# Designs tried in a protein design chat: VHH binders against Protein BPS1, chloroplastic (BPS1). Part 18

Target 1, 306 residues: Protein BPS1, chloroplastic (BPS1), of Arabidopsis thaliana (Mouse-ear cress) (q9lmm6)
Amino acid sequence: ASSISKLVPKEKSDILTVSWMKQAMESLCETHNGIKTLITDLELPVSDWEDKWVDVYLDISVKLLDLCNAFSSELTRLNQGHLLLQFALHNLEANSPQNLSKAQSSLDSWKQHIVSKNPRIENCRAILSSLVQTLNLPKVKNSAKGKVLMRALYGVKVKTLYISGVFAAAFSGSSQNLMYLTVSNELPWAQSFMEVQNTMNAEIKNIFLSDGLTVLKELEAVASGVKKLYPAIQQGSIDPISLQPLKDSVTELSNGIDLVSKEVDCFFKILLSGRDTLLENLRSMGASTLQATSPKKAAGKNYRGF
Short names: E, the ipSAE of ESMFold2; O, the ipSAE of OpenDDE; V2, 0.75 times the mean of E and O plus 0.25 times the DockQ between their complexes.

## First folded at step 7 (VHH; framework vhh_7sr4_2)

Design j2 (from i5 with S52T D98S D106E; at its last look DockQ between E and O 0.30; V2 from the best seeds 0.00; counts 0 for: pae E 4.1 > 2)
Fold by OpenDDE, look of step 7:
Parts: sequence; C-alpha cells; structure tokens
Structure j2 (fold): chain B 306 residues (1-306), chain A 118 residues (1-118)
Amino acid sequence: as target 1 above (306 residues)
Amino acid sequence: EVKLVESGGGLVQPGGSLRLSCAASGFTFSNYAMGWYRQTPGKQRDLVADITSGGSTKYGDSVKGRFTISRDNTKNTVYLQMNSLKPEDTAVYYCATSFIGWELYEYWGQGTQVTVSS
C-alpha cells in the first residue's frame, strides 16, 4: 500500500537524519514501484512505446543505478567507521593507560575517516547535472496513455533527482549538490513541489551553516560525544557512566545506517528489475521480427523416383 | 482518459453537514491515492484530506476532527464527509489523484462549490 509520504518532515529538525533518509529512500522505492503498477494499469506494452521513451528510460535508469551505487558505497564507508568506534569504545571500557591510548588513536582514525572524501559521492554531482539537463516534459501526441505515463515519469524523475541531490549533499558535506529544480508550470503539482523544495533547501542550507563536523545529525551526535570524552581520555581516567551517551549515539547511527542501506538496496533492485524487464521485452520484440522474416523453408518434395 | 467528477456541494448553514463525492474513471482506482483540496478566490489550493490506496488518511489542520475522507473501491468513488461546517470552509472543493505519490496530485476534477452561510 503506497503510503502518502512527505518530503518535509513533521519536524524541520528531522531533516538530514538517518530516519528521514530512510523514509525518503523508502518513498522512492514506493514511487518507482508505483510506476511499474501504472505501466501495468495503462496496458501500454513496450511495443507501443516510442523509441524516445525507451531511450529516456534506459538513460535515466543507468544513471540512477550509479547514484545508488555511490550512496551504497558511502553507507559502507560509514559502517567501516563504525568499527573504529566500536574498537574505541571497547578500549575506553578497559580504562587502562594503554587502552586509553589505543582508544584515542582509534577515535583519531575515525575522525580522519569521516572527513575523508568519497570519490563516488563526488561524482554524483556530474550524474545529477546530467539528469537535470534532460529534465523536460516530453510532448506526447495522439496517445492518451502515453501522456499519462510521460507525465508520471517526469514527476518521478523530479522527485528522484531532488532526493538524490539531498543525499549527495548530505554525504559529501557540500551544499553544491543540492538541487534547485525547475518544474513545468503546466503540471498541477509544480507549485507545490517548488514550495516544498524551497522550504527544504532553506532548512538544509541552515544545517550546512552549522559548525559541525558533518551535516548528518546522528553522525554529528557521535562526533560531539567523542569530543566530550577527549579531555577525560587525556587525563587518563574515564568514568564508565560517561561512555553511555556515546554508546547510545554510536548504536543509533549504526542502526540508522543499516536501515538506510536496506532501502538503498531495495531501490537499486527496483531500478535494475525495471531496466531488465524493459530490455527483455525489447529483445523479445526483435526476435519475433526476425522469426517473422525467416522464410519458411519450402519442404523439399522428396521426389521418390519412381 | 483520467476523469474526476465531484458532486455534493451546495449551500449549508453553519454547523451543518455535507458529503462530497468524487467519481473516478480512466485508471485503476484502488491502486492510487485520492485527495480533496479546497480553494478560495485569490488564494492557494490547500489540502483538506487525502487517503492512500491502503486507506491511510491525512487531514489539514483546520478540518481535523470535523471532516472524514473515505473511499469505496467498488464504486471508484472517494468521499468527504464534512461536519460542523464553518463559514471559513466556504471554497471550491477539488478531487485529485496522484500516480507519483508524495501528495503531488496530477489530475483534478472541475470542483464543487461549498458555501457555508447563515
């Protein structure tokens, strides 16, 4: 059942949280599944598609897969960072001078890890820019079903691009990836989208203006927790009770990342499945045309010589 | 062709009730979310209520507790029960559907006038 999801969370402070990211990605999954449903409902076989529609779909799908891979790579990278945090926490619990030294080293490594750039995420800007350049509402002539489909695909593209831009911005720590999309005013939802985009982008920009290590709220919470523990680590004594906030933050981050990762994987699979289905249909069409043109081998009349 | 036809609007006294209906055609009704919007002259169209294909509902803040959205998939119809109507509820009410989700409605009816006046 497709849930009515909003881009704008109930609380503005929930923007760029792992929870919001999960929901956003889940919504994309639902939306893209919805398109499959729509195609089925429209009873518009691929054979009836214009070549340009097929090309657009194939191009967009590949680029979206690349974005998914980038996001997945970043989530994996964050999970690797989690191992450093776990190691640090373990050593902090031991509370010996040697263990504290190891913990500090691990935390330093984690800091370095989280501020490092992911080339795949950096490449998202190029992918997004490419997609934006082709963001147009196709004109469909003489096909009511085609018109419905193209309008829907356009809308899905807009939503996907915007959300992907937010993800790219969040993961890169750069607001340059944030999209300001222009939607055709011919569409009834255009104004609503623009308002949402403006509201969201304004809030996201405010987050980027913050003095934090990162813009991801849960990751920043971990960073803040680590920062608070450094004086005690340096003094050579840590109260076990003082570790609990960091433990909680680390756990929350880890759980959130896992959830987002699952949704990204789901999205990837949806995209891949859609693409594969289309390609299979195209192949089958080509094969049928080739079979139709194969001359029936004239059954050689076995002239039994008499 | 996707068509939405609203009915049930009219004049009602404050505190009264109306039930709006929207008959949908041209798509598999049960698979998609439906919504009611309202608009007054010179103002933006605002969400009154929407309902998912699964039956989850959302309401505008001003109508919470007074309005109820429902759907009958066997009739391809979405309803808006409006109780305890106020003069402020006077507007043209529009039925809408979305194929792309996130309350981005793509198709609208012609609207039905609701007037709440003494």
Scores: ipSAE 0.495, ipTM 0.780, lowest interface PAE 1.0, mean pLDDT 89
Fold by ESMFold2, look of step 7:
Structure j2 (fold): chain B 306 residues (1-306), chain A 118 residues (1-118)
Amino acid sequence: as target 1 above (306 residues)
Amino acid sequence: EVKLVESGGGLVQPGGSLRLSCAASGFTFSNYAMGWYRQTPGKQRDLVADITSGGSTKYGDSVKGRFTISRDNTKNTVYLQMNSLKPEDTAVYYCATSFIGWELYEYWGQGTQVTVSS
């Protein structure tokens, strides 16, 4: 059922929605879980890996964990705005001059909050650039199973880098984080991926050209609803029925952020679990090696084991 | 050992038909998606068709309505029935397996040549 082309939703207006972001992250969770299942099905234990593959895996996975932390930080920041919105809505419902003044102050604070920069998101560009610099398809000889694993890791890395680049662009409000990945044309999926990337990148760039406070659709819907209410707030009276669209958009935003946050946390846990499993296997191999040889000095900062 | 063996290629006249087969071994065939890709000299590989473990199919635009992908999990075999063949279908056809989804095909066979000419 899953295909590369499903990254592009049927309606282009669904690009950069929190619903789309939740589905994209869910897809990453499934893909990264699949690596563990593949290693087991192929019977290719870590003891058969070259040391440089271990080093590359550990470097990549720590950088992906850093991206997850940045994304979670931004989602938490956006969700903190929910209290400002709820306080504003409560006061708009009360609809007295004193309450409208409080609501306006809270909405002004919310607007300033959502446009402020998150330094952790600003750092994502450096992390992504570092990962792209090591994006290559290693050649594996004399092992069909090793070839399958390395190609799977390459494809997973391409998918993860592209989706993470879109997340970073959306959260930063800057198309500078948007990736253009070049993949090996010997891979059967390379053409399909490049076509999807071109289609997605073109549409995302169009969204960045739009006039609005943010490129995240549910967040912009709230911002637009707030803007529509300002004249009535200034006039000193709110029609209670006119609040329902804003209330609905605030609820949808909050629910969407929670769902995306859960999927980012799932992705973080999968990455961490994979690292822990690899490191425990290396400790087990190192302990076995130490039992077989004389005690020796271990002073290095490398990842070659004990 | 993971192994994919394509067969059924050859020379055929325009309008003709061929059936490609791909025998798989070394993994649990029924768990994974299978696909057919083709490559014309000097061009990138192009998706022809794929089929999920559950039997859902997808086709490239240029082959829709003419080609049919199917699988037999009891024989660990995937098939490509090619009808109404055109000279532009001339290519090497590769059988491939997607172990982790999203059409990230990780392994493919040596390919079988299909030539459509009079």
Scores: ipSAE 0.277, ipTM 0.678, lowest interface PAE 4.1, mean pLDDT 83
ESMFold2 (binder alone), look of step 7: mean pLDDT 84; pTM 0.845

Design j3 (from i5 with Y32W S52T E103G; at its last look DockQ between E and O 0.69; V2 from the best seeds 0.00; counts 0 for: pae E 5.3 > 2)
Fold by ESMFold2, look of step 7:
Structure j3 (fold): chain B 306 residues (1-306), chain A 118 residues (1-118)
Amino acid sequence: as target 1 above (306 residues)
Amino acid sequence: EVKLVESGGGLVQPGGSLRLSCAASGFTFSNWAMGWYRQTPGKQRDLVADITSGGSTKYGDSVKGRFTISRDNTKNTVYLQMNSLKPEDTAVYYCATDFIGWGLYDYWGQGTQVTVSS
């Protein structure tokens, strides 16, 4: 379907760009907000949920919040590298022997910084594997509206897991995090999703086969620009015109990281808000149950009304 | 009860026209994207057309220029105007709602048969 393929960009070169990552996370925000609207539209209050749905939802939501924290941690780490790049660019513009030496040191530090492992990103594989093991379409008893909701939630979980897997793969630099989700054949969209997954995964794996330092396109563009400048830095002469492509790449990367960070924060807030709302409903439901079984309040109802 | 009920299918000669309707109930229709898919036995469901909650439309390549999707939010109904029908258009046509907003089209009607033959 054309609507399903909106995740697949028209140009292969747009896969694993920061722009694409921003759009993907924005789509997750819209999808998770849509579930809240659907619950309201179906008039299916939390009090009608089976206890196991609640427990599963709370476990899944905390794991997704952990993924968001990992992604934000990596985006912050990459953004910290921006200061090393700016310091290097200022010294390259000054173009004296002492300034070129300082610039080279700063660029070397930046390269060491971007290849460093982020333990929170390395842990994403365990979190994703845990979520995949509970990826199933729950059986719903005697509720047509409950079936609609559970099927929609399953689709949301599939979408969220796939996109999170792509983010984890991109940030870790390892295709080991790339998802190969199996979706229930009973769902009418299952084949369409499998085709999208296969198309995206094939292109992402091709990008991982390249010999670049990173698979994030804007970050690799900066790395390539730095590499091209090293011979001139070693020779002690920098043509100021040759700096502009690198400066443009650094600006594009910084702007893109900021935009993705804002969308990850949006997603985190949506997950947290939904979790808080569910917990509040559970406290209200528990309090009402205790009050209904209290002899004093039962007597008050009988006394007041009759 | 969430329902999507397709109607307007039938037997039509090549070159003829049909208008399919899909009546929706049990949810706030104006919030959600709607689509039409078709399926020939033994094949996957194929996108015919979809329309966003805001009215933006997309069409499958084989029907572009011949079919028109529209929606009436006051009647909770999505339509498919099918002109210049060909025998290749023979299929069961399904109305679908995209509750996820990612184009998974996760809720479907029972379908209506369209047969184009002479």
Scores: ipSAE 0.187, ipTM 0.630, lowest interface PAE 5.3, mean pLDDT 81
Fold by OpenDDE, look of step 7:
Structure j3 (fold): chain B 306 residues (1-306), chain A 118 residues (1-118)
Amino acid sequence: as target 1 above (306 residues)
Amino acid sequence: EVKLVESGGGLVQPGGSLRLSCAASGFTFSNWAMGWYRQTPGKQRDLVADITSGGSTKYGDSVKGRFTISRDNTKNTVYLQMNSLKPEDTAVYYCATDFIGWGLYDYWGQGTQVTVSS
């Protein structure tokens, strides 16, 4: 079980790394799969659910799908940037005046690409805000199982919102997306969460105060590498050995993005599957009620007249 | 219904040993992490030890080397072996399970009193 404590890396500098992002998203996948397991273990079929529970689940799930799509779009965008970097590196290796010019153009394009805003990521703030507004623990009366489920869902929502906020902040380059969630003191884990949140947010804010092009560590490494090469490119001579750090950074970034992307896709599938299952169950219930109310047409006893 | 029932608490002299048990029901025990917390009056609940579904363990700093958490999935029971008990270990000990995967645990038993006194 991924502990919230795992969200705090051993090294504070590992916050907002692709590695951390992968782990965070993986943790969400595990958590959400856990909810499915819990529902099964509680033996609480959808037929026994209150309407409000269904509504809560459906509302959360659809909004989380939207967030996943936004994150996926940004990761795709970053991958597109990777193509520009690859092209640049290829031309830099050729080390002719013409190739260097092409490389520089490609790097310029990459810079412009990286600083551009993704509208889907910008929209994450609205989605997150909407979810926060409904961040209340539902009161459950007369259902012990329901109470357990609702508390779990509440916890999952808090976890998901916080991590999603961090992703949104990281991808947008804006700390405004960073969430400060308030959790009820009635929950035994509330204080511990608040402490973790405060610690993490403080560190994230510090990262945002840095003079970098981006807050993603691996992306910043690439940016820094590019910056270091510009003088040589302008002088028309590049030492092949000098390209290796940038090559390594580009590779690391690419690999990291791929891993994060896989986890986001996994999360998306988990959410979709859960939602679809619930909807299917609801439909089946409705159909059964309709069948039960259909009067069995009394088979007219064909009185064959003797 | 989900239930966690603690047992094995009591009065013990300093340097003594106790073994706490927590019987779980109402869920598939093997799927979930289990933990022991303790609380003294007026203070927060502190993690004593936890064990994942896979058997990985974590201990509070104050109990490392003295306490051992274990689980028996066939009995749906988690145990806390407490050795070399100190007066500072006096508390209500709670069994808990983590249904949300936080490592902070969200469902608790009623607790069992452990008193270490000469």
Scores: ipSAE 0.644, ipTM 0.853, lowest interface PAE 0.7, mean pLDDT 90
ESMFold2 (binder alone), look of step 7: mean pLDDT 82; pTM 0.821

Design j4 (from i5 with S52T S53E D98S Y107F; at its last look DockQ between E and O 0.59; V2 from the best seeds 0.00; counts 0 for: pae E 7.4 > 2)
Fold by OpenDDE, look of step 7:
Structure j4 (fold): chain B 306 residues (1-306), chain A 118 residues (1-118)
Amino acid sequence: as target 1 above (306 residues)
Amino acid sequence: EVKLVESGGGLVQPGGSLRLSCAASGFTFSNYAMGWYRQTPGKQRDLVADITEGGSTKYGDSVKGRFTISRDNTKNTVYLQMNSLKPEDTAVYYCATSFIGWELYDFWGQGTQVTVSS
């Protein structure tokens, strides 16, 4: 079972690592799958849902899909940067004046690529803000099961919104996307969440105060490695041994990005599946109502004339 | 319907022991984390102990070493063994479950009164 406390890494320095991001996204996948399980366990068919619940679910799910798409786009962008790094490393290994020049150009391109803004990530702020504005604990009066479900959905929304905010902040390089959520004190876990949020946000803010090119640890490691090699590139001579740290960093980043990407894709699929299931159920309900209203064609008594 | 029914509360002398039980129904018990909360009048509800579906346990600082949480999935029951009870442990104890994971307990029982007094 994933604990909210698990969001806080053992080492504070592990926050905003690709490893942490993977784990966070994996946790979201588990949580959202858990909701599906809960719905099944509660035996609460869509037909018993109030329209407002359906609307809320559909609205939230679409926005979360948009966030997933934004995150996926950024991960793809980072992978494109990886190609530039690979090309640079290849030319650095050749260690000819011409190849070194090509390598430098590729690294310059990579730097420019990394500092460029992704419009989809920039749009995450608007999406997150809209979700926060509707962050309320619904009051359910006439359905005990509904009450349980709504509370669960509220908790999932809080969790998802916070983690998504961290991702948006990390990918945008802006702490403005970082969420400070207020959770209803009616819920026993509210205090625990607030404490975790405060702790995490404090650490994240500290990372943003750093003078690095990026707040992602593995990406920063690559940037640092590149920076260290520039003098040698300019001098026209590179020791092959000196390339190994950068190679390792590039590999680590690439592997990490792939893992995060897989989890984001998983999350996307979970959301999409949930949405599709709901929509299918709604359609089936509508069809059944239409069939019930179709007048039974009176079987024409074929009066065989005698 | 989801139900959590606490039992085992009562009056006990300082240094005494109680065992609380919580019978769960209306959901697949083994799939969810369970916990115990306590609340005194005018104060917030605090986590006493929790146990994950996998059996991992966590305790509040004030009860560490004295209380033990356990679960029996065959009986759909979570237990809180309370030893070396203190007057400060006097509270209403609530059984809770987490349907959303991350120890975010979003459902609880009606509670059982525990009073530690000489």
Scores: ipSAE 0.591, ipTM 0.824, lowest interface PAE 0.8, mean pLDDT 90
Fold by ESMFold2, look of step 7:
Structure j4 (fold): chain B 306 residues (1-306), chain A 118 residues (1-118)
Amino acid sequence: as target 1 above (306 residues)
Amino acid sequence: EVKLVESGGGLVQPGGSLRLSCAASGFTFSNYAMGWYRQTPGKQRDLVADITEGGSTKYGDSVKGRFTISRDNTKNTVYLQMNSLKPEDTAVYYCATSFIGWELYDFWGQGTQVTVSS
């Protein structure tokens, strides 16, 4: 069973890990697929939607697609650093003065690569701010099914905004993207969400206060291993046994980035397909409205007698 | 239309037992998690217990070991068996469902009063 408390890792030190990011994104994929199931289960075809409900769906989906593109761009950028690390490791294993010089150069290039800014990630604050400005529980006039759908979309938006804010903060290295969301007081889960948010945000801010190359744990582990190697590189001799911790951290990072990338791509596809389906239904509905002049009044069936 | 209707509340002595029921209609009950919440005047609703689509249960700390949540998908009903009741359990009890998961309970009934008094 999926719950809001599962967002908080068992160990607080696992916050801002690539492993946690993979799990968080996987949870978003499940949540957004749940909207599709809900629409079907409620038997609430797009033809029965108010324009306001359509606007809510389209508003969140297009902006979330932009966030996914930014996240995928950053994950690709980080993964490109893998080639510099592999080249460095190869030369460290060869362990001649010429090889150590090439390894040093490659590691310096890697450090410059990972601290460089990604313009797409810098843009995430504007996207997130826009989503927060429209974070509200829509009023639904005369549809119990519509009320259910709009409340579900609100909860999905809250979850997605918070997780996306954490991703944006981690990738940008700036707590400015970290969200503090205020949710509707009438929702039973509002207090639990605020407690989770307070716990997560406190730990994230502590991580930003630490002195390191990055705030992503697996990436910082590689950076730390590189730093430990510099004295031996300067001395011109590498103990082969001392390379294994760095090799392990490089493998862990690469595997983690790949897994997160796959889940971000999954999330993008879910958002895109849902948006395309809605837009196609609206196109067909518009055509049907022009062809169908007067739908029958007094919707619903009322059985009296039998 | 989607409805959740609670029943089974009432007055009970400390140490007594009560069984709450929640009848659900207007959606495919077996697809969704169900929960019980309670509220005293001036306070936010607190989670008492929930049960997933697959039957996994979770309880608030103050009721753990005393309350049992269950569901009957053939009757579209979720239950809360409340044993060893204390005056602190006095509240309005609400049935809720989470249509999206992540235990974002986004729809609930009108509630049923439970009063535990001397």
Scores: ipSAE 0.024, ipTM 0.522, lowest interface PAE 7.4, mean pLDDT 81
ESMFold2 (binder alone), look of step 7: mean pLDDT 84; pTM 0.846

## First folded at step 8 (VHH; framework vhh_7sr4_2)

Design k1 (from s29 with Y105F; at its last look DockQ between E and O 0.11; V2 from the best seeds 0.00; counts 0 for: pae O 6.2 > 2, grease 24.7 > 24.2, SAP .691 > .668, placed apart)
Fold by ESMFold2, look of step 8:
Structure k1 (fold): chain B 306 residues (1-306), chain A 118 residues (1-118)
Amino acid sequence: as target 1 above (306 residues)
Amino acid sequence: EVKLVESGGGLVQPGGSLRLSCAASGFTFSNYAMGWYRQTPGKQRDLVADISSGGSTKYGDSVKGRFTISRDNTKNTVYLQMNSLKPEDTAVYYCATDFIGWELFEYWGQGTQVTVSS
């Protein structure tokens, strides 16, 4: 199973790779599916939930759906750059002065495309900040099952916030979107999480200090390959052996973006399904609980749904 | 109702041994990782050892080679064998369950006191 220490790759150079991002998102999918399994194993149907448990779940889920939409938007934007890269590679292979001029223009457009601002990613900072402001371990007095659920949701929120903060920092190109979370000392995993966060944040900060176009390794590999070919493009002839590393890095980038996009889409669907199920259960409870026969306290469980 | 009940704590001389037990109920014990944690007054709770549902173990650096975690799924019980005890092992020891599988041990028992002194 996925342990908290596995968030830190064995090799420092694997931090902020698309491979790591895919694994991190896959881990989030597993963790959020675990909430459903836990509710079932504990036999804790929504009808037994306190109002504050419902409020915690709904707030977390809607915010996470917004984050998924932002991440999908950025991955789609990066994937759209593939046409510019393919056009450039086609012209580099043709290897005439006219074709090399077209390739250079397309690669320059790709660089401009990659560094352009995505407003949806900028909004992630506000979403993450709002989730941090509500990051607390709720008190549960008289329900061992409720205590388990609320503690699980807290841990899931911490994990998701940290990973999402890393994604937001990577996509925005700004370490200022990198969150430093403080967690309750009463939780057995708190020390392990703080150690992981300190290790990861230190390395991410070092990556941001590097002189590169981007902090995403696979994207930077393409940019670096382009830079290394630039003298030959200017001179009007490309050695075919020199082209292969760029072709390999473009393939690696495209495949990696597709895999991360798939996991983000999977995560979105898991979140949406869980939220829809909760809201459907709340509507069913409200329909079976008549206003005339329910006291004010019972009517407080009858939420306005989406 | 989820319950974790620790037992086996007590007063032991340095170099001695204790075996802690944790009886679990209210969930499917064999599905989940179990762990032992300890807390000294004024400090945060530290992981001592954990064991996955499949039997894979992990230990804190200060207890490696001295402590052994094990589980018996037929008795719904997890154990901590503590050998070569030192005064710094003095703490309340808690049994916990990781329901989600991210080492987010979400539920723990009341604890059992272990005191190592002359």
Scores: ipSAE 0.112, ipTM 0.570, lowest interface PAE 5.6, mean pLDDT 82
Fold by OpenDDE, look of step 8:
Structure k1 (fold): chain B 306 residues (1-306), chain A 118 residues (1-118)
Amino acid sequence: as target 1 above (306 residues)
Amino acid sequence: EVKLVESGGGLVQPGGSLRLSCAASGFTFSNYAMGWYRQTPGKQRDLVADISSGGSTKYGDSVKGRFTISRDNTKNTVYLQMNSLKPEDTAVYYCATDFIGWELFEYWGQGTQVTVSS
């Protein structure tokens, strides 16, 4: 299910939902796991890799880890906001003037928290830009297997960059992070990718044009729920029944964030594992070369003098 | 070269049955998931059913209980048994692979027309 075409949801309204985000990240996990499989299937040991291939892999992997960390950080930040919401809801349920005041304060804090910028997310643009600049991978001249590997890495890089750009745009609330990648027309999937990118980006842009606190649908639902309750809070009378929609939205958001977080963590682990495996192989190769160059100590013939 | 060839489409009355076949070639069929999709003019392709390499199946909500996806690895063929057909099932049905190798997109057949009409 790792096709980029699957990133297009059935309903356009599902774009930039936590559900969609989960699926997208899951897709990345599958894709990157596939690289490991490919390497194995190609029977292309690291010893046969050109240095440039190793460098490309290591460069891409470390930058992707940085992106994952940024995403994880943002998800954690959102979860922290959830605590404010929970506190607010508890106070709203108590329905005393003092509790209502506390609730309002908590909600205000939440709003401020949500609109605040995460510097790690802001840094994603730089990371993404760096990856785009090196989008074209080294040409392989004398290795059929190497060619296959590089093509695969290119595809995976394109897919990962695009999805990461969408995440960065969503989390930052800025369309500037949205990627418009140009893929070589020589590739059979290029046209399809471009179509997907165009379709998705068009819709995402439309979402950004909307007047909301955020572009994440579940988060916006919470924001809307909070907005609706403010008049009642100010009047000092809240119907407990009127809290249920907000409770539901908060729960949905929290659950969604948790799911996305799990997938991001999974992706992080996959990347780390791949990197570590490569590095381990390189170290082992170096050790073998050193052992091969160690001169066999000539066994000194102890001439026992008779 | 990967090839997918659909067959079995046609005109059927409501409540009728059809069996679609997709013959696959150019890859190790048994290692990949296969799926059926359908598309109506002006709409996106929707998943009808998919089957993993291990035989696990998934169905679209609208076809659950009526359609059955199966595969024969000895024939490199995936099937879609469609029972209790409805006019709403009228579409072009496409066979697709899961991703083969490291391609970002699945392979698609040319599609077969299914028309349910009284």
Scores: ipSAE 0.022, ipTM 0.304, lowest interface PAE 6.2, mean pLDDT 86
ESMFold2 (binder alone), look of step 8: mean pLDDT 80; pTM 0.814

